# VH-VL binders against DNA-3-methyladenine glycosylase 1 (mag1): the designs that were tried, part 11

Target 1, 206 residues: DNA-3-methyladenine glycosylase 1 (mag1), of Schizosaccharomyces pombe (q92383)
Amino acid sequence: TKAEIHLSGLDENWKRLVKLVGNYRPNRSMEKKEPYEELIRAVASQQLHSKAANAIFNRFKSISNNGQFPTPEEIRDMDFEIMRACGFSARKIDSLKSIAEATISGLIPTKEEAERLSNEELIERLTQIKGIGRWTVEMLLIFSLNRDDVMPADDLSIRNGYRYLHRLPKIPTKMYVLKHSEICAPFRTAAAWYLWKTSKLADYTK
Key: E = the ipSAE of ESMFold2; O = the ipSAE of OpenDDE; V2 = 0.75 times the mean of E and O plus 0.25 times the DockQ between their complexes.

## First folded at step 4 (VH-VL)

Design A56 (from L07 with heavy chain I104F L105W T106S; framework fv_polzastobart; at its last look DockQ between E and O 0.02; V2 from the best seeds 0.00; counts 0 for: pae E 14.9 > 2, placed apart)
Fold by OpenDDE, look of step 8:
Structure A56 (fold): chain C 206 residues (1-206), chain A 125 residues (1-125), chain B 107 residues (1-107)
Amino acid sequence: as target 1 above (206 residues)
Amino acid sequence: QITLKESGPTLVKPTQTLTLTCTFSGFSLSTSGVGVSWIRQPPGKALEWLASIYWDDDKYNNPSLKSRLTVTKDTSKNQVVLTMTNMDPVDTATYYCARMEYDFWSGYDSPFDYWGQGTLVTVSS
Amino acid sequence: DIQMTQSPSSLSTSVGDRVTITCRASQGISNYLAWYQQKPGKAPKLLIYAASTLQSGVASRFSGSGSGTDFTFTISSLQPEDVATYFCQQYDSYPWTFGQGTKLEIK
């Protein structure tokens, strides 16, 4: 792919990493979901393994009488105890309510609107919502909006990826990642994927 | 480098309790999304999942063996321990421990991405 | 318990051939399926997880597809080093269960 060619051509470190990991094969869903649904999924998944997160999320989805994902209005008006029964923490419930309100107000755009906004615009816009940090928006950009040029520099796995890539004695800072990943543009998402994969390599050390 | 290694007795008498220890390196059970599982395989047969333990001490046991199984972790020592009571010759198998990890990119758990070499446990009088 | 039915139990093919192994779950397991390769005297090796995601370092000739109850594992061009037993495994619901395995040999 163009991304693999670009990254392999950056330097010997990247070339080696791409070779070790292999082909760029990101998991991408063809399912179209609204941004507020994806944000809710992201919040539900925080600090949980996928099985538990999915269980909670599935229970939440099943609350709707029509079998559809709850609307922002339904979430706004949903009883706290019902949400707790799904397995959400109080903190997460607060975030879900905020997401619902933000969607109703138009702060959280529709899928169609989101596709017309830049990464920076979406980050600036969505991080205004309680419980939604930059990392969460970056995940939305990558996995929901299929943006190709996103580097989640705050992610510990990404930082450790650069530790591996550059053979650093310590985990680098966010700023280090941002600085050194600029050359990965316009394929920073692919770069992030490879960096994350470093922990799967046989010679990776904690 | 991620490694796991099973240790314990290789010979157990019927009705005795088996205690196996999984010692690992290159990762920590203090990390969110990380878990360790036990799997066994009788000679020439299929694999059987026994138990799993996660970073948050969440535990799962095979119901067919639940009453006989206990899994615990010592995060500070990077160890997971499996105990199995009332051993029988039918329990003769190679026992493995394996790592589970949350997949950042897919949002799914990666089951058993790293394995120990396995230890053959023979139950015989 | 979810039963995993793997087919075939064994097959013998030639180098360069396309190999297909199927796994059927007794109930829907979404995409919570993994494929492993096991060589004699060795621990299983993860090849595919989430039904179609290739594990890092695994050759591109390996692939997986499917969702729900029917899954397929494919080797696009069989190599001599691919001689092994292959297992599918569901991790949708406890207890996690494995297929009975497919022993792959070269003619």
Scores: ipSAE 0.162, ipTM 0.742, lowest interface PAE 2.0, mean pLDDT 92
Fold by ESMFold2, look of step 8:
Structure A56 (fold): chain C 206 residues (1-206), chain A 125 residues (1-125), chain B 107 residues (1-107)
Amino acid sequence: as target 1 above (206 residues)
Amino acid sequence: QITLKESGPTLVKPTQTLTLTCTFSGFSLSTSGVGVSWIRQPPGKALEWLASIYWDDDKYNNPSLKSRLTVTKDTSKNQVVLTMTNMDPVDTATYYCARMEYDFWSGYDSPFDYWGQGTLVTVSS
Amino acid sequence: DIQMTQSPSSLSTSVGDRVTITCRASQGISNYLAWYQQKPGKAPKLLIYAASTLQSGVASRFSGSGSGTDFTFTISSLQPEDVATYFCQQYDSYPWTFGQGTKLEIK
């Protein structure tokens, strides 16, 4: 792909990483889902290891009797203890309620509406919601809206990916990631994907 | 107790090179995520970030001054050194060093949480 | 570069009054905004980070709010020791940039 060619041409570190991981094949499982669903998945993932985050989200996804993801109205009216039983903290439950209310009011767009908005417009608009920071909106941009040039620089796995890529002794800062990912434009989403895959490489050390 | 202190010449002639040392205590540049920055403030004007250096020797310079700035560290001495070439009277300012650290579990960087007292550098012929 | 615009540039008010200072970023910075207090001849002191989080040891009369591009700093009841210049700073994107400052005086 154009992204693979670009990244492989940057330097020897990126060339090696692209070769080790293989072809760029992003997970598109959320690309047909409404923005509020992805925002809830991202909230579940905040400050948690991926296994714990997946367990919480899967329990929440399976709540409805009809096999469908809970509607914004159902989440607005959902009992605190039901969400607590899924594994959400009280703070995260407040965020879920805020996401539900913002979806009903139209502050969180439908997927069709969101596809017509820029990354910057979505970040500005959605970070006004309590409990939703830039990282959470970046997950929406990458997984639901399939945007090509997004680098979630504060993401723990991305920062560990740069630790691996540049053979750093410790996990780097958000600012390190922002600086060193500039050369990956306009394919920073693909770069993020490769960085996320580093934890599965044989010579990866946490 | 975290402290930082700037040292170096207070008077520099135009075209000369300024070298400032930040000596700090109460923290270490061996700690992941920790960095030290240089910031200046011309008299009566806004603060301007100059350069940063992190525990892993990664360095950032303000693009408007990039070719003039060099920052280095000596972790064992708790020191960071700023070198600024080709000084001009417009570079007259108070120069500060300041600490940054992020909370890994929250995922957010801190801003400049501890500052040195500053040193006034005057550039005059 | 992200430009930070503060308003007002100066402010004169009475002890006990509520003080409000606004900071606008030229593009979205999420909640990566800090507020500093600087007294004459002194280094800046961090008061607020992450737009609304009070730094350890800072008095509770100081607060911040906002996200995206529009941010507000508030002193709920002005004290004589609060005479200073106040600066906002974004730390979302390189290069880090500061507002021009708001000089606060007591009348």
Scores: ipSAE 0.000, ipTM 0.455, lowest interface PAE 14.9, mean pLDDT 86
Fold by ESMFold2-Fast, scan of step 4:
Structure A56 (fold): chain C 206 residues (1-206), chain A 125 residues (1-125), chain B 107 residues (1-107)
Amino acid sequence: as target 1 above (206 residues)
Amino acid sequence: QITLKESGPTLVKPTQTLTLTCTFSGFSLSTSGVGVSWIRQPPGKALEWLASIYWDDDKYNNPSLKSRLTVTKDTSKNQVVLTMTNMDPVDTATYYCARMEYDFWSGYDSPFDYWGQGTLVTVSS
Amino acid sequence: DIQMTQSPSSLSTSVGDRVTITCRASQGISNYLAWYQQKPGKAPKLLIYAASTLQSGVASRFSGSGSGTDFTFTISSLQPEDVATYFCQQYDSYPWTFGQGTKLEIK
């Protein structure tokens, strides 16, 4: 793909990573879902290992009588104890309630509405919501809105990916990621995908 | 070392607005997971949590005090400011600011690990 | 709101005695409970968090136990410098709430 050619041509580190991971095959199944659902998934994933985050999100998905994802109205009216039983902290529960209210009021757009807005416009609008930071909006841009030039620099797995890519002794800062990922434009989403895949490589923890 | 210090008026008249500033050193509110809270203690009574602000500007206010509370931060100055409107004699208390952390593994906040010395605010006519 | 109830409200004992203070939550809070020591005219000092974990630099004579709704704070051998008011605090959910305090005095 265009992204594979671009990344492989940047330097020897990227060329090696692309070769080790293989073909760019993003799983974007979440792009079919409404923005509020993806924002809730991103909140569940904040600062947690993917296994723990997936367990919490899957318990939450099953909470409706029919096993379907709860509606914004259902989330607004849901008992605190039920949400806590899924594994959400009080802070994350407050964020989920804020997402539900903002969706009902129209501040969080529908997928169709969001497709008409730029990355910057969505980041500026949605980060005004309590508990919604830049990383959370970046997950929405990548997975729901299918944007190709997004680098979630504050993501712990992305920062660990740069540790691996550059053979660093410690996990780098988000500023390091922002600086060094500039060369990946306009395919920074593909770069992020490769960086997330480093955790599956045999020498990741060595 | 981590230190916090409260500053502001020690005497307030009923119906006036109280503004208190917490100035801290040894940590930054630009650090992920860090927050600062305001706690008060009326003479001889229990501690009461008032408000919290975190590194990402997320804010929580005690529901019992409704819209009377506003908490803001100035990360570049290492300061957190509490504003409390419509003061009443029952609001007479020692006001503290304290540090806490959000525990990313559990998804819960830690308790208050470092405290300012406190400032006594008396509300009387 | 979660209500925190401490027992006893005050206690007078002798140096070297074992001191026990209890704290009860009106609903389950798992192990999200802290204990603070407050000396007259001073800010509170964190002694114990996660119900049973000693804060760094805190003397080993202090200990905590319990989970769910019932919690205990113990001083194994009381020293003169332990004269203070002790507070429990739940940090499971907002608003965070404190017990009414237990005033500890030496005979």
Scores: ipSAE 0.000, ipTM 0.455, lowest interface PAE 13.9, mean pLDDT 84
ESMFold2 (binder alone), look of step 8: mean pLDDT 92; pTM 0.936

Design A57 (from L07 with heavy chain S32Y M100I I104F L105W T106S D109Y S110D P111Y; framework fv_polzastobart; at its last look DockQ between E and O 0.03; V2 from the best seeds 0.00; counts 0 for: pae E 8.9 > 2, placed apart)
Fold by ESMFold2-Fast, scan of step 4:
Structure A57 (fold): chain C 206 residues (1-206), chain A 125 residues (1-125), chain B 107 residues (1-107)
Amino acid sequence: as target 1 above (206 residues)
Amino acid sequence: QITLKESGPTLVKPTQTLTLTCTFSGFSLSTYGVGVSWIRQPPGKALEWLASIYWDDDKYNNPSLKSRLTVTKDTSKNQVVLTMTNMDPVDTATYYCARIEYDFWSGYYDYFDYWGQGTLVTVSS
Amino acid sequence: DIQMTQSPSSLSTSVGDRVTITCRASQGISNYLAWYQQKPGKAPKLLIYAASTLQSGVASRFSGSGSGTDFTFTISSLQPEDVATYFCQQYDSYPWTFGQGTKLEIK
C-alpha cells in the first residue's frame, strides 16, 4: 500500500501504470531457504525457460536419499556424471560446485547471517562466485530475502517496462533504468514488479 | 472473456487410444509465457496433472504416464490436443484443459488460472 | 514427487462460521502453492496463488497463509455459495501435484 501510494505520486506515467496493473502483489518466498539453495535454483534457471529449469532442479533434489536438498558437502563431493544426468551443463556444474565450496568456507552466509547484511554487501560478496552475476543476486534479494528496494536494471523485461512507461522508440539501456528509477526508492522492488507487468497489458507493443 | 472447452469421445474401449481437443478463446499460444495443460479427475477423487504444452512448443508429460501421453498444439486454430494410448477402466475421469501463465520474471507461476468445463470419458467394454 | 496432504478430508459447518483447511507438502515448496474451489459438477476455479495472493474477482473472505511445508486456507465467514471441494496444488517442483481435496458442506 505504501509502495503503491509512493509510485502513483511520482508522475502521470507511474500513476497510469499503477492504475492499469492494480494492486502490488509479487510472488515472493515466505520460506527463508538457505541462500546456497536459492543460488543453485537461480543457476539452474540461467539461459533456460522455467519449465526446463524446474525439471533439472527437481531431478537434482531427487538425488537425496531422504528427500532433503543436498548439503554443500554432498554437492562438493557429488559425481560429475550424476549432475550431468540431471541436465546441468558442465559450466553450471562448475558453478554449483563453486557455490558449495563458498558455502563451506562461509563466503555464502546462512539465512540468519544474510538477514543482517545490506543489499550491496550481499551483491559484492556473492558475485565473487563463478557463474553468479549481479542479476542472480538481485533475484535472490527480491524473491528469497524479501528486500523492497532492488532494481534489477539488466533484466530485459524491466528495460522493456521503461520503454512502455516512457513511450520510448526502443528498449533503453541499464544506465537509463538506474538513473530514472532513483525516484522510486525506497520501493524500487515494487517499481520493478510494475515494469515487468507491462508485458501483460493490452497495449504493451504500442 | 477467456474460455476453454474440451471435446472428444465420451466412451472409449479398453486398449483404445483417447484423443481430446481443447479449443480456447481470449488468448493465444503464440504469446510468450502462455501454456495449456491437461488435468484429469476420476469420479470423487483428486486432480491429476497429465501434460502441458507452451508457447514455444515445449512439452511436459507426467512421468507416471509419460509413455502413453502426447500433447500437440495448433496455434492458428487455438487448439491443443491430448492423445493417451492403451486406455484402461481406471482412466475413467473428467478431463480438463486449463491455461498456465508462466511468470518469467518471478520464475515459477505454474498454477491454472482458467479451466474448461471438463469432459467425462468413460472407459468400459 | 511432492505429496500434498489436506486436512480435514471433509468438514460440515454453519453459515457465518470461520472455516480453516490445511495443506501439508512432503518437502519445502516455499510459497508456490495455489488453492482451488470446485463446486459440484463444475470445473475448479483458482482462488489463491503464491500461498496468499487472492485471484482477481475472488471474494475477500477467502485468504491463504503459510510457507515451506504447512499452508492454511481460511474462509472468514462462510456463505451458502461456498459449498464446494477445495484443493491445494504445489507448483514448486515438476510434476505438479494436488492435495486429495477437502469437501465443505453446510449443516
Scores: ipSAE 0.018, ipTM 0.558, lowest interface PAE 5.8, mean pLDDT 85
Fold by ESMFold2, look of step 8:
Structure A57 (fold): chain C 206 residues (1-206), chain A 125 residues (1-125), chain B 107 residues (1-107)
Amino acid sequence: as target 1 above (206 residues)
Amino acid sequence: QITLKESGPTLVKPTQTLTLTCTFSGFSLSTYGVGVSWIRQPPGKALEWLASIYWDDDKYNNPSLKSRLTVTKDTSKNQVVLTMTNMDPVDTATYYCARIEYDFWSGYYDYFDYWGQGTLVTVSS
Amino acid sequence: DIQMTQSPSSLSTSVGDRVTITCRASQGISNYLAWYQQKPGKAPKLLIYAASTLQSGVASRFSGSGSGTDFTFTISSLQPEDVATYFCQQYDSYPWTFGQGTKLEIK
C-alpha cells in the first residue's frame, strides 16, 4: 500500500518496524456502521483489553431479539441493570445514555453527514458529550470513517509503540508522539496501527 | 461448548458444483467479531484456506480459487455454506470448517481455534 | 503469498525426548503464527497462537517461540499420545497459509 511505502521510507526505525510487523491490515468491521455504534464500541473499550471489550460489546449487541444493534431510542429507555449485565461500568452506562440522547437530538451526525465533516469539526462537536473524549472520537475517525491521518497520541499503547520504535528507556509523553509522528503524515492512521502492533512483538518489553 | 460439523455430498463428478454446509453450536455469527472459514486438505498434503465469512457478512476467498467459491451464512440456523463450481479431481480433499475470533485494533485474527471433524469429498470421473 | 516451510518433514524419536520443529515464513509475519496438531483421521487442533501463547486446555509440555520469519515449536518430553502431524499457519496476511507439516513418530 501507499501507507506502507511511505512509512518504510521515513527512516531505518520505521523500515524495520514495517518489516517486523508485516502488511498493514486495519480493522474494517465498523466501516459501514453509524457513528453512534462506533462511539459505543469505543466506550466499551475504554481502559480494557481488546477481548474483554469485545465481550461487553457483543453482549450489548445481542440485547435486541432481532439481532440488530440497539437503536438510540432503545438505549435511551434501556434499564440500568440490563446494561450492567453486559459488563458496562456505571460511568460507561452514563456515556451510552448520553450518546443515545445526542444521536436523537442530531448532535451525533449520521454517517453520511459525518463524511462531510472534518476531523477537527467532529472532535470539537463530539467531545461536548459526557464521557466522550478526544480518544473516543479518534476511534470513530479511524474505524467508522476510515480517516487516513489520525494519530491517537494520548493512547498508552501508541506511546509505548514509540518507546519501542525509538528504543527509549521509558514510555514517552503525548507531546513526544505528536512531534515525532508529523513525518508520518498523511498516513498517521497506518502509523498508529503499526505502533499499536509493537505490543505483539517478542522483544516489546526489552 | 463449541462444535462445528460439515455436511454435504462425499462424491462429486468433474465439472459439477459442490455445496457443503457447516452447522455449528456454542457460538453465533450474530456475535460481533466472529467468523467461520473453510479449509481443505488433499490426502497426504498441506492444508489450504479457501474462504472466510464474518458476522457482518464480510467475505474473503482464496485468490487462486476466487471465481469458483461462494460463501454464505444463515445466522438463524447457525450455518455457513460453501459452494465451489467446476470441480476437478485435484479438488479431492477433506473439507473443514473452523471458527475465527476478532481483535479490536487489528481486526480479524484468522487462526482457527475450533474445527469441525471434516468431510472427505472425492471428485472422480 | 507467504510461503511457510517446516523442518523436518518427519521425525522419529523416543518417549521422553525433547522434540523441536521449525517453521520459516518467506516474509515477516510478526508473531501471527499458530501451531496445530493433527492426529490421523482427525481434525486439526489448535495448540499455540501468537507464536507462544498456549490455547486453553493444552498441556504445558508444548511451547512455541520466535518472531518475524523463524519460529520453533517444542515438546519438552514426548508422550505416546503426541504422535501426530504438526503444522504452522501464518495469519498475518491474506491468503492465510500453512506449513506442509511434520510427521512425528515414536521409535
Scores: ipSAE 0.012, ipTM 0.512, lowest interface PAE 8.9, mean pLDDT 86
Fold by OpenDDE, look of step 8:
Structure A57 (fold): chain C 206 residues (1-206), chain A 125 residues (1-125), chain B 107 residues (1-107)
Amino acid sequence: as target 1 above (206 residues)
Amino acid sequence: QITLKESGPTLVKPTQTLTLTCTFSGFSLSTYGVGVSWIRQPPGKALEWLASIYWDDDKYNNPSLKSRLTVTKDTSKNQVVLTMTNMDPVDTATYYCARIEYDFWSGYYDYFDYWGQGTLVTVSS
Amino acid sequence: DIQMTQSPSSLSTSVGDRVTITCRASQGISNYLAWYQQKPGKAPKLLIYAASTLQSGVASRFSGSGSGTDFTFTISSLQPEDVATYFCQQYDSYPWTFGQGTKLEIK
């Protein structure tokens, strides 16, 4: 792929990493989910393993009146105790409510609208919402909107990836990642993917 | 190298309890995100998920068999044990243990990336 | 429980042919679908996860597509070593469930 060629051509470290990991095989989403749904999923998953997050999320989905994912209006009006019963913390419930309201107000765009907005615009818009940080939006960009040029530099695994890539004695800072990943453009998502895979490599050490 | 291996009786009488042990290497159940599952497959039939256990001792059982299933782990021995009570001939199957692969970044991707070879358990009088 | 309906149950094709297997979920499962290959007397082998992502080391002739309820597994050019039973599996919701399998043979 173009991404592989680009990354392999950056330097010997990237060339080696691409070779070790192999072909770029991103987890692309083919589903057309609305951004608010993805954000809710993201919030639900915060500080939880997928097994726990999925349990909560599935219970949440089952609450809908029409058997579909709850609408923003339904979430806005949903009883706190019902949401608690799903397993959401009070903090997460607040975030969900904020997401719902932001969606209703149009702050959170529709999928169609989101596709027309830049990464920076989406980050700027969505991080205004309680409980939604830059990392969350970056995950949305990568996994939901399939953006090709996203580097979640604040991600611990990404930072550890660079520790591995550059054979650093200590985990680098977010700023280090941002600086050194600029050359990965316009395929920083692919770069991130490879960095995430570093922990799978045989010579990886924590 | 990641490996899993099932061990236990290959013949069980009806109403008896089956105890299977999964011994694995190449990974640890003390590691965050790691899980092990049991899956069975009757001869010539489809696969059926039975139970999962994770590093934090969180457990999930198939609701259809929940009352009969118990899954436990011994992290120090790299072992997971499945207990299934009141066995019936219909429970005759190859039983597998498998590692759960968790994609931490997507947060939702749990599948079985490594499997044991399986052990055939026959329930018969 | 989410039922996974796989089709066809069996298929006989020639080497080099394109093979298509479908899996339908009784309800939407997003892209939380995996495909496995199982050869006789062997354990299943993971080929695809997240509906369309190839597992490391898997040949490029294998692919998956779909989202929601309808999924497709494809072998672009069937090879002799591809003779096996293929299963889909959803991991959207507990209990995780498998399709009934597709037995693939070569004419």
Scores: ipSAE 0.036, ipTM 0.667, lowest interface PAE 3.4, mean pLDDT 91
ESMFold2 (binder alone), look of step 8: mean pLDDT 91; pTM 0.935

Design A58 (from L07 with heavy chain M100L D109Y S110E, light chain N31D; framework fv_polzastobart)
Fold by ESMFold2-Fast, scan of step 4:
Structure A58 (fold): chain C 206 residues (1-206), chain A 125 residues (1-125), chain B 107 residues (1-107)
Amino acid sequence: as target 1 above (206 residues)
Amino acid sequence: QITLKESGPTLVKPTQTLTLTCTFSGFSLSTSGVGVSWIRQPPGKALEWLASIYWDDDKYNNPSLKSRLTVTKDTSKNQVVLTMTNMDPVDTATYYCARLEYDILTGYYEPFDYWGQGTLVTVSS
Amino acid sequence: DIQMTQSPSSLSTSVGDRVTITCRASQGISDYLAWYQQKPGKAPKLLIYAASTLQSGVASRFSGSGSGTDFTFTISSLQPEDVATYFCQQYDSYPWTFGQGTKLEIK
């Protein structure tokens, strides 16, 4: 792919990593879910192991009487105790309610509207919402909106990926990742994918 | 270097309980997304997945054998234990433990990337 | 449960030949399909995942393709060391299931 050619051409470290990991094959959603649903999934996953987060999220989905994901209006009107029974903390419930309100008001765009907005515009808009940080929006951009030039520099696994890529003695800072990943544009999402894959390489723990 | 190794009895009588231990190195079940599974293969037959356990103690058992299977972990010892009750001659197989990862960002599993050597368990009177 | 069917059950061919093995799922599994190589007396070795992605350290002569229900595994130029049984596996949904295996031998 264009991304593989670009990254392999940057330097010997990237050339080696692309060769070791192989073809760029991201598992990005083919299902067209609305941004609010993906933001709710991301909030559910905060500070939890993914399996626990998925259990909570699946219980939340099952509240709907038709098996469909709850609408923003349903979430707005949902009883606090019902949401708490799913396993959400009070803080996360506040965030889910804020997402629902922001969707109803139009601050969180529909998928169609989001496709017309830049990465920076979406980050600026969506991080205004309680419980939604930059990393959460970056996950939305990568996995739901299929953006190709996103580097989630604050992600611990990405920073650890740079430790591996550059053979650093310790995990680098977010600023280090931001500076050194600029050259990966316009394929920073592919760069992030390769960095996440470093944990599966034979010499990762070296 | 990632390695896994199965240990336990090689001979079991019908109706007895089988207990197998998987001891591993080069990774930890305290690492988010990592899991260990048990897979078996009767001589000359296909592979059959039995059970999985993950870093957060989440567990999945094959529905066809669910009532007979228990999987547990000891993260500090780098061990995963499979217990299978009411053994029958048809359960004679090579039992493997294997590593896998749950991709926390996509919510999907990855296939078995590292395997133990396997241990043959024969069930006979 | 998702049933995985491989074809052929066995195949005998010559060094240097192109080998193709197929795997069919009883329902759609997207690209959540892996291929394993198992040599006699050894544990399976992961060769391909996500239907077409080559595992690190695996020879480039191995490749995979397909999506949904129909998948193929190809060895572009058979080597003597490739004599083994090959298994496909779906990891789309629990319980994970394997094909019955294809025994590959050299004439």
Scores: ipSAE 0.000, ipTM 0.456, lowest interface PAE 11.4, mean pLDDT 84

